VHH binders against Flagellar brake protein YcgR (ycgR). Designs and how they scored, part 215

Target 1, 263 residues: Flagellar brake protein YcgR (ycgR), of Thauera aminoaromatica (c4kar8)
Amino acid sequence: MAELSTPSPASPAPLDGGRGDELEKFTLRGARQILQLLQDLITHRGLITAHTGGGHSFMTAVLKVDEERGRVVLDPSPDPQANRRALAAPRLTCVTQLDGIRIQFPLVGLGEGQDKGRPALFAPLPAEMLRLQRREFYRLQVPLAHELSCLLKAEDLARKPVEVSARVIDIGAGGVAVVVPTGAAEFVIGGTLPACRLALPDGEPIELDLEVRNLNRQTQRNGTEQLRVGLRFAALPRAADTRIQRYIFKTERALNAKARGGL
Short names: E, the ipSAE of ESMFold2; O, the ipSAE of OpenDDE; V2, 0.75 times the mean of E and O plus 0.25 times the DockQ between their complexes.

## First folded at step 19 (VHH)

Design NA6 (from LB5 with S31V; framework vhh_7pa5_2; at its last look DockQ between E and O 0.71; V2 from the best seeds 0.00; counts 0 for: SAP .676 > .668)
Fold by OpenDDE, look of step 19:
Structure NA6 (fold): chain B 263 residues (1-263), chain A 121 residues (1-121)
Amino acid sequence: as target 1 above (263 residues)
Amino acid sequence: QVQLVESGGGMVQPGGSLRLSCAASGFPFSVYWMSWVRRAPGKGPEWVSTISDSGGSESYADSVKGRFTISRDNAKNTLYLQMNSLKPEDTALYYCAREFYEDFGPWFDHWGQGTQVTVSS
């Protein structure tokens, strides 16, 4: 009777896929540090976006840290549907900022209840919290004037290959966010778009594989719908990474100079 | 330093209107998506609306759709929220927030101190 080794529960996907080693130095794992950071979020009334997956998110805040019970208390959404999604989600990805520093942490095992007679969400204390202080994790909002684009190789509803030129709205070392017309292609979260082309102003397009991580619908003023797509670089060559970083640095500097009244 | 300063809040009767403003400084306002979020007393925060960098794209929470209009003037580094047909349930502290969209989705990296909107008879 071969003991079917129950596959070890897949380690929760790293907060940032593929950069696990680089993120470790920014990851707090100490209980005291985590508690302090959560307390700081309470003190500063941090607005937290909690992502439930599937392109859904809701806003929350840390209400209380219960050290004795080892749990965090969160504000529920005013939207009951968001709360249902949260409770059904295997994991929440919480994102916020403190003192201009991006804070990201997972919550698992959510439950609902009451805190001091008010509805609340409960979760065990996060095992880790990410504090991203470094520029390499910076996301640049791409100026419209740069017309940065990404040619996406995707499929339509009929699974026919299609190419979609997407405007890049932000870019970082880990990926891009793009805007596409609704219906231009079918995107599946977790799916890979192979051999896409990212066009930077400084040279030839970069060929790369992109992973679809998030989808968000937007409405244009004219009533047409657009889709924001969060894409992760599945594998980025070092040379490409360098180019992207250079672009980000140069652009950020220029934008900041302009904002300060510089030409 | 990034600064967002909300204004235009006040007390209004049900069915009334208010226009909120958010003055942005310390960053290139015109390249960022901006949002309004609100927090009512005793409730969790709620996303209200988002507008694209150029103002060409907008989104609204279902609770405010058809009543609220988000707009921006990039030349003035100002975000606006026109609120019509106000209801008591719109009573909240309203925040202007700078929005990012990453692989995991939207999040806010900066917000102001908020402006209080009170809808009461």
Scores: ipSAE 0.876, ipTM 0.958, lowest interface PAE 0.5, mean pLDDT 90
Fold by ESMFold2, look of step 19:
Structure NA6 (fold): chain B 263 residues (1-263), chain A 121 residues (1-121)
Amino acid sequence: as target 1 above (263 residues)
Amino acid sequence: QVQLVESGGGMVQPGGSLRLSCAASGFPFSVYWMSWVRRAPGKGPEWVSTISDSGGSESYADSVKGRFTISRDNAKNTLYLQMNSLKPEDTALYYCAREFYEDFGPWFDHWGQGTQVTVSS
């Protein structure tokens, strides 16, 4: 969203404790491994979403790897504004999949140029790439019938407190995404919403602080607009994390069983 | 296994219409937001449209607003793209894509092989 964006790079949460060690197991750092993975993305024509921070992203693909110059070559977007945002961004977070495995890698130092006479984007090869097969990085898509909700304690434009009940559309270990009507509150990327309440089916709502990470506009059937709001959990107690993981696993099993057992 | 199969592409003249379909199987279709992505000859992929899990919300790239309509039928596990007032610039391979929306934004974890749309005189 250009109106709500900043030029600052996307900064993933710091890794610490045991989860930091677990992410290392999925991290490729060898130059040959990185080259091979990028070449696999070329061969499979992988669709990559490149996030520039501030809630902005564009679609791209790896055109080639220039091993001699140590750089990766990407398709530019057909949207000139997306290309300008990408070139202004100090960091891209690229996300895609290969064989059902989430692939994530940073690119820094993006530049514009030509490849075989065609416009292209260039960056140094990433120093690391993640192949995330572990369920802890999984986001459950929440069934509409569950009516899972989160009460957001936010502010309107006049800085007056407002409470917004938002439908949770996905949930994972690190946060939730919700939908709200545009204008229901003022959301600022990087802002925090203290003392929100996540209503899970089994037990009392969980009180938690949320950080706004992404805003994404959608149009409803009646022509009015909604926002998808990406929200990250602040310090999440173990008991809350356990309840969230239990909800995710039970719901996933139920969805998979319905897809198989109904036939 | 997750499968997405696009169909309904073909050749049309400028100003014409096509309806694309995407048959989904191997996953609980109704809980996923779904998108159309296209790749024009010699150009990178471009997001076209996204529809919410229930079908109650949608969004479009500026280049297709007012001409394209995304829809879905959750009972038939099918995603659609109605394409009207087609232009030569709409010539592309059109992919059906399954979306995840992380706190950093959307990304696609599966897509089909695509269906070709060619708009020419």
Scores: ipSAE 0.745, ipTM 0.904, lowest interface PAE 1.0, mean pLDDT 85
ESMFold2 (binder alone), look of step 19: mean pLDDT 84; pTM 0.839

Design NA7 (from LB5 with S57T; framework vhh_7pa5_2; at its last look DockQ between E and O 0.64; V2 from the best seeds 0.74)
Fold by ESMFold2, look of step 19:
Structure NA7 (fold): chain B 263 residues (1-263), chain A 121 residues (1-121)
Amino acid sequence: as target 1 above (263 residues)
Amino acid sequence: QVQLVESGGGMVQPGGSLRLSCAASGFPFSSYWMSWVRRAPGKGPEWVSTISDSGGTESYADSVKGRFTISRDNAKNTLYLQMNSLKPEDTALYYCAREFYEDFGPWFDHWGQGTQVTVSS
């Protein structure tokens, strides 16, 4: 994901997926389990996205595990800027998939070096890895026909209030991702958007406070720019959570029925 | 179940063109953002391009901007990559990947076996 991103002040990109404290039961901390999982990623040639913070990421892979030295060895990016960001980052969040299971792990203390004469990145073995089955990390990709939207209450460059209607591209238990035109508002990673309104098909819009977690700039074919914005739900009321989960369940059920040739 | 099958790779001279295709099945293709990722011999994977669910927005790595065009046909559940002005450095195994976007940013939860592109004299 080598797109240009807007630098953010003071608040790092989310390093924990979704609702981190609810994920403890999916966290592996045994050294043997961690080594085996890393080896499986090597064997299956896992495509890893490494997030360096501030909305930046690069693709990598585990080249090897050096158990004797307690290190994992990664491919460097062909982009020197990405490598510099990775080496400067206090923490990489690595995310990939193995057999439909989301694998996520932090790397700290990243260093640069050589492995068998080729450039490589090195880090101590992670102390923990998340192994999340489909149901634990599921983000519903919203069908285009639903035209699900969220009204964002944000600010322009002059810090004046502005409202932006944004299409919701995915939705999960912990948040949404939306698309907005670049320049529609100024978004800051870590910033809070109070009193936004999520429009679900059945019923009144839900009022939500949202936290900006990630920004990703896209370029349209006509040269104009669009932002993909990752938003986390803050302090979600039970009623709102129930409605969101019901929407996800109903939509998934409908999609699964079509996949089975449903009636 | 979810399946992504890449095709259209082959051998081509520098300056030539190829079009890659990715046939998708087992999921609602039109609801997903899709990407191309490549892996050159002896090197790590590199993101190439991403296209939105509707096809209305596209993004490219700097190394391919102006030479490659991503597109999709949601009626045929097919993703494409048109590659022009090919260079030896474009030699790689090209993967079609299904993208999710989380609070931490994008990641891929499925990819195919890839199609080989070789650019040599």
Scores: ipSAE 0.712, ipTM 0.909, lowest interface PAE 1.1, mean pLDDT 85
Fold by OpenDDE, look of step 19:
Structure NA7 (fold): chain B 263 residues (1-263), chain A 121 residues (1-121)
Amino acid sequence: as target 1 above (263 residues)
Amino acid sequence: QVQLVESGGGMVQPGGSLRLSCAASGFPFSSYWMSWVRRAPGKGPEWVSTISDSGGTESYADSVKGRFTISRDNAKNTLYLQMNSLKPEDTALYYCAREFYEDFGPWFDHWGQGTQVTVSS
């Protein structure tokens, strides 16, 4: 009777896929540090976006840290459907900022209840919190004046290959966010778009594989719908990474100079 | 330093209107998506509306759809929220927030101190 080794529960996907080693230095794992950071979020009334997956998110805040019970208390959404999604999600990805520093942490094992007679969400204390201080994790909002495009190789509803030229709205070392017309292609979260082409101003397009991580529907003023797509670089060559970083740095510098009244 | 300063809040009767403003400074305003979020007393925060960098794309929470209009003037580095047909449930502190969209989705990296909107008879 071969003991079917129950596959070890897949380690929760790293907060930032593929950059696990680089993120470790920014990851807090100490209980005291985590508690302090959560307390700081309370003190500063941090607005937290909690992602439930599937392109859904809701806003929350840390209400309380219960050290004795080892749990965090969160504000529920005013939207009951968001709360249902949250409770059904195997993991929340919480994102916020403190003092301009991006804070990201996972919550698992959510439950609902009451805190002091008010509805609340409960979760065990996060095992880790990511505090991103470095520029390497900076996301640049792409200026309208500096058009970046990404040629996406995707499939339509009929699974026919299609190429979609997408506007890049933000870019970082880990990926891009793009906007595409609704219906231009079918995107599946977790799917890979192979051999896409990211066009930077400084040379030939970069060929790269992109992983679809998030989808968000938007409405244009004219009533047409657009889709924001969060894409992760699946495998970025070092040379490509360098080019992207250079672009980000150069653009950020230019934007800041302009904002300060510079030409 | 990134600064967002909300204004235009006040007390209004049900069915009334207010226009909120958010003055942005310390960053290239025209390059960023911007949002309004609100927090009512004793309730969790709620996303209200988002507008694209160019102003060509808008989104609204179902609770405010058809009543609120988000707009922006990039030349003035100002975000607006026109609120019509206000209801008591719209009573909240309203925040202007700078929005990012990454692989995991939208999040806010900066917000102001908020402006208080009170809808009461």
Scores: ipSAE 0.839, ipTM 0.956, lowest interface PAE 0.5, mean pLDDT 89
ESMFold2 (binder alone), look of step 19: mean pLDDT 84; pTM 0.837

Design NA8 (from LB5 with S52T; framework vhh_7pa5_2; at its last look DockQ between E and O 0.83; V2 from the best seeds 0.79)
Fold by OpenDDE, look of step 19:
Structure NA8 (fold): chain B 263 residues (1-263), chain A 121 residues (1-121)
Amino acid sequence: as target 1 above (263 residues)
Amino acid sequence: QVQLVESGGGMVQPGGSLRLSCAASGFPFSSYWMSWVRRAPGKGPEWVSTITDSGGSESYADSVKGRFTISRDNAKNTLYLQMNSLKPEDTALYYCAREFYEDFGPWFDHWGQGTQVTVSS
């Protein structure tokens, strides 16, 4: 009778799938550290954005840490639909800040109930919390004047290859967010867009593969809809990474100088 | 240092109007998307509205759509929220928040201390 080794539960996908090694130094895994950080979030009344996947998110806050039961208590959304999505999601990606430092942590196993007679969401304590202190994980909002663009190689509804020029709205070491016209292409979360071209101001476009991570519809003032797409860099070459980092650094410096009344 | 200072809150009767302001400093305001978030007593926080860096696009929660208008003056580094047809359920602490967007989606990296809006008869 071969003992079917129950496959070890797949380690939760790394918070940032492509940079696991780099993020490890910023990842808290100690129970005490996690508890302290959660307590700090309570004390500071941290506003948390919880992502349920599929381009959906809601705002929440940590209400309580129940150490005895090993669970965190969260504020439910005032939107019942958001709560339903949260409960149906296999994982929440929670993002917030403390003292200007980005905090990110996963929650799994969400349930609903009551805390002191009030509706609440419950989850087991996170196994890990990411505290990003370094600038390397900073996301730059791209100035409109830079006209940064990314040529996306995607497919339309008929699965025909299409090229879409997308405006880059923010950029970091891990990826870009872009805006595309609605209906320009079909994007699938988790899908790969191969051989895309990121245009930086300093030279030739960078060819790279992009992974679709998030989709969000935006309505413009004129009533037209745009699609915001979060894209992760897939296997970014070092040279490309260097160029991107240089661009970010240079741009930030310029923006800060301008903000200080310089130029 | 990034600073966001909300103002313009107060007490108003149902059906009334308020205009909130948020003074931004310590960062290039015109390069960032900005949002309003609110938190009512005993309730979880709620996203209210977002405006793009140039002000060319806006989004609203369904609960405030048609009643609230987000705007910005980049020359003054100020974000605004015009609130019309106020309801008791709009009673909340309103936060101005700087919005980021990453692969996982939107999040807020800075917000102010908030301004209190109370809608009561």
Scores: ipSAE 0.860, ipTM 0.956, lowest interface PAE 0.5, mean pLDDT 88
Fold by ESMFold2, look of step 19:
Structure NA8 (fold): chain B 263 residues (1-263), chain A 121 residues (1-121)
Amino acid sequence: as target 1 above (263 residues)
Amino acid sequence: QVQLVESGGGMVQPGGSLRLSCAASGFPFSSYWMSWVRRAPGKGPEWVSTITDSGGSESYADSVKGRFTISRDNAKNTLYLQMNSLKPEDTALYYCAREFYEDFGPWFDHWGQGTQVTVSS
């Protein structure tokens, strides 16, 4: 036998986010709180993005809570492939907002069935839900004028080293998202890119190890394709974290002043 | 403060066209990727289209490719959806949504109240 035992369910499915100890104060675990929050999402018709892994996601909504069976009922995707990916995924990461507050929760054990004669998806109630105010885990949308870039140390299809200069589209405490031309390198979710260099406007580039977390393909207006790559900081020295947080704070302050019409 | 206001919906016959607009205010619109999402009667929400912050790249759901065109005017803080060759299945409430991207992928942190599109004889 290759497997000696089935892994135990030692804890509820953890929330994604990469900062488990920092997230604890925003995490709801009370059954009553979870049921009420799910009901609020139903009442406000929350638009939920459900991430199935491998760079795939679909839109859904909570249709109801089946309290008797301890389950949530979700809308299926109109795309049959999205539904198949969801049913095969070990975990969905569901993300939405309520009154401008980020709501995130995992679903495991997703199943397909019927609700009142119509197709639906089912999952056990989540054991935890995250309520995040954006400022504490804020992802700054980088202004085009800053031309922020990250040099990626990656591999091509033949597994040969390649360097790719990628535009940074957003940056937060836990990582960056970048865009690259499709085919510039091969990226694998879960793969690592050692010794990449993030170029902030002030000072020398920061050397970072990055982990590929998400891939999203897009077609540019001129017909060429690009890839949006979500990258997590694998190990971030404190000095580098301080520089990144300072850049985010200064830029956010400047953008907010501009948006309010002030100089 | 952050505000997204959709307009341009209405009733049209099959094969007709509509242009939806979304007026954005209270945030630096030109720094955000933007999307259209729709919710048909009795159905769950469906992603329709996304456009990059510069407007240089766009993507579409298979169900609307070739019929819908997303665009933006960053000088006017406005997002658009041109909808051609409309079908009854396009009947839905259409939302303008602001996109954020995390290590698990994109999500929407704001959307408007929506504008109703009804395609029927």
Scores: ipSAE 0.692, ipTM 0.907, lowest interface PAE 1.1, mean pLDDT 85
ESMFold2 (binder alone), look of step 19: mean pLDDT 83; pTM 0.832

Design NA9 (from LB5 with F104W; framework vhh_7pa5_2; at its last look DockQ between E and O 0.69; V2 from the best seeds 0.74)
Fold by OpenDDE, look of step 19:
Structure NA9 (fold): chain B 263 residues (1-263), chain A 121 residues (1-121)
Amino acid sequence: as target 1 above (263 residues)
Amino acid sequence: QVQLVESGGGMVQPGGSLRLSCAASGFPFSSYWMSWVRRAPGKGPEWVSTISDSGGSESYADSVKGRFTISRDNAKNTLYLQMNSLKPEDTALYYCAREFYEDWGPWFDHWGQGTQVTVSS
């Protein structure tokens, strides 16, 4: 009787998308710093998106920091199902901004209870908070006028190889978000799409491996469904990284110039 | 600097309608997905609706589906939320928010000060 080794639950995807070394510089681990940042989020009434995995998220806010108990108090979702998912999740990935700076932090050990007679979510204080200030972590929204495409090599429901041309909606150093027609391919979170082709305007497409990280369904006005797919660059050659960074920089500059009335 | 300014809120009776507007500036509005988020008193924030950069794709929370319509005018850098058949439960501060979609999913990197919607008899 071969003990089917239950595949170890996939370690929650690192906040860093594989850029652990680079992100360390922007990671707060000091208790005082974490407390201060959480307090700042309270003061500024920061809207937090908490991701529970599987393409699900809910909005929350930090209500209180309980230093004595070493916990953070969060607003529950008005959606009971979202709260159930949150409580069932091994980890929440919380994302927000403060003063235009992206803040990310994990919460583990979520529980529910009451704070001052109101329903609340409770979690231990995060062990780390990521404060991304640098351009290297910038995510560019791809202009409609400068469409990028990514040829995805995926499988259909029958596991037949299919190629899907996807519109890139945003791009960063760590990955891309794309839009595909629903049913064009089957995407599995955590799955790898090998030998995909990212088309940049400056030359030949970049061949790269993509990891599916997130899926989100959207409805078009015509009633058709689209799928937003968050993709991580699984292995990006340095040359490709440079090209992507150059594109991002150039495009951002152009967009900002246009927004200022300069073009 | 990125600015989002919500307007159009007010007091309305149940069953009434309001149209919210969000004036965007300081960024290329037409390149961004935009969302409405609301926060009712004593409740957590709630996503309401999202619209794609081109306006060709929309999504709604189940609580507002069929009653609310998100739209945008990229030429005017303005986001809209048409709210019909308003209910007391729709009473909230409504925020216009700029949406990003990354590896972990959607999040909001900017939002305005909000516009108050009050649905009461």
Scores: ipSAE 0.813, ipTM 0.955, lowest interface PAE 0.5, mean pLDDT 89
Fold by ESMFold2, look of step 19:
Structure NA9 (fold): chain B 263 residues (1-263), chain A 121 residues (1-121)
Amino acid sequence: as target 1 above (263 residues)
Amino acid sequence: QVQLVESGGGMVQPGGSLRLSCAASGFPFSSYWMSWVRRAPGKGPEWVSTISDSGGSESYADSVKGRFTISRDNAKNTLYLQMNSLKPEDTALYYCAREFYEDWGPWFDHWGQGTQVTVSS
């Protein structure tokens, strides 16, 4: 038979960590498929959010694909600090949409330079891209009136235990996003918050462990800062998963009924 | 069918004002954080401002602080951007964008066609 290829240990980490087997059916790995998808993003003027880690991100767009050199060319940020963070980051996670479908891909080995007199960022073509269209990955934006909350068992700056009640702003099968005042606790990406409590309307709070996946800092006009925290469910029992899915379905149904009945 | 339709752009002299509007339909507008993003000629996109679902939290890029004010009317499903003391560097196509926040932080899953703002003498 023909020669066999051996998987390389240098292969990049899973695109959406901890969900790898569920995401495989949505993952593109063919070089032609990847090139075509990147070209489609260029043609449709896709607005891309590039996450650099530590809760930082910037907006960009694919300027071109340099097939001869195997590179993607991106617009730099007008914010020099964002560009410095991007160049220092071991990985960018790029997220956008095409025709209502979420597109996600990693870039590694980012460099800076010029493209025909225009400042630009450069990276090797991604080895894989995610086209995510299934509703099961849907993140419900929680209605304000529900006042959905999650009690976080975290640590302060001195590494002392603290409890923080955080408003849940979105919820999906894999986790929640919450808002807290900056300084209420210290969060570390990759850290675990044990024995947190998610309060759903339909029963007792769910006790669960949460993993910190992302931190996003925002500065308000009055100088007050907020922190959005992306939290992944760790080892979620099936009964808890069922309650979460029921909440999402019931809320979505109620929101759709309002949209149909409103004038 | 999510739709975002921007309007209110135009041509003004430096120091002038404009108010942009974004009409939202096909989704529960009041449950979403919303943003304005702009794209100047020959340059990449730049985040301008974000407003929380309730309208109680607002944030701005440093380049527009004190001059621009984001607001929303959840009863009318409309997002606004009041732009004062306009400068030539504010010339751009302005997009209304719908935000999701995931494991990787915020990102935009829909935006409109944009409305053009031109500031020149």
Scores: ipSAE 0.712, ipTM 0.895, lowest interface PAE 1.1, mean pLDDT 84
ESMFold2 (binder alone), look of step 19: mean pLDDT 83; pTM 0.834

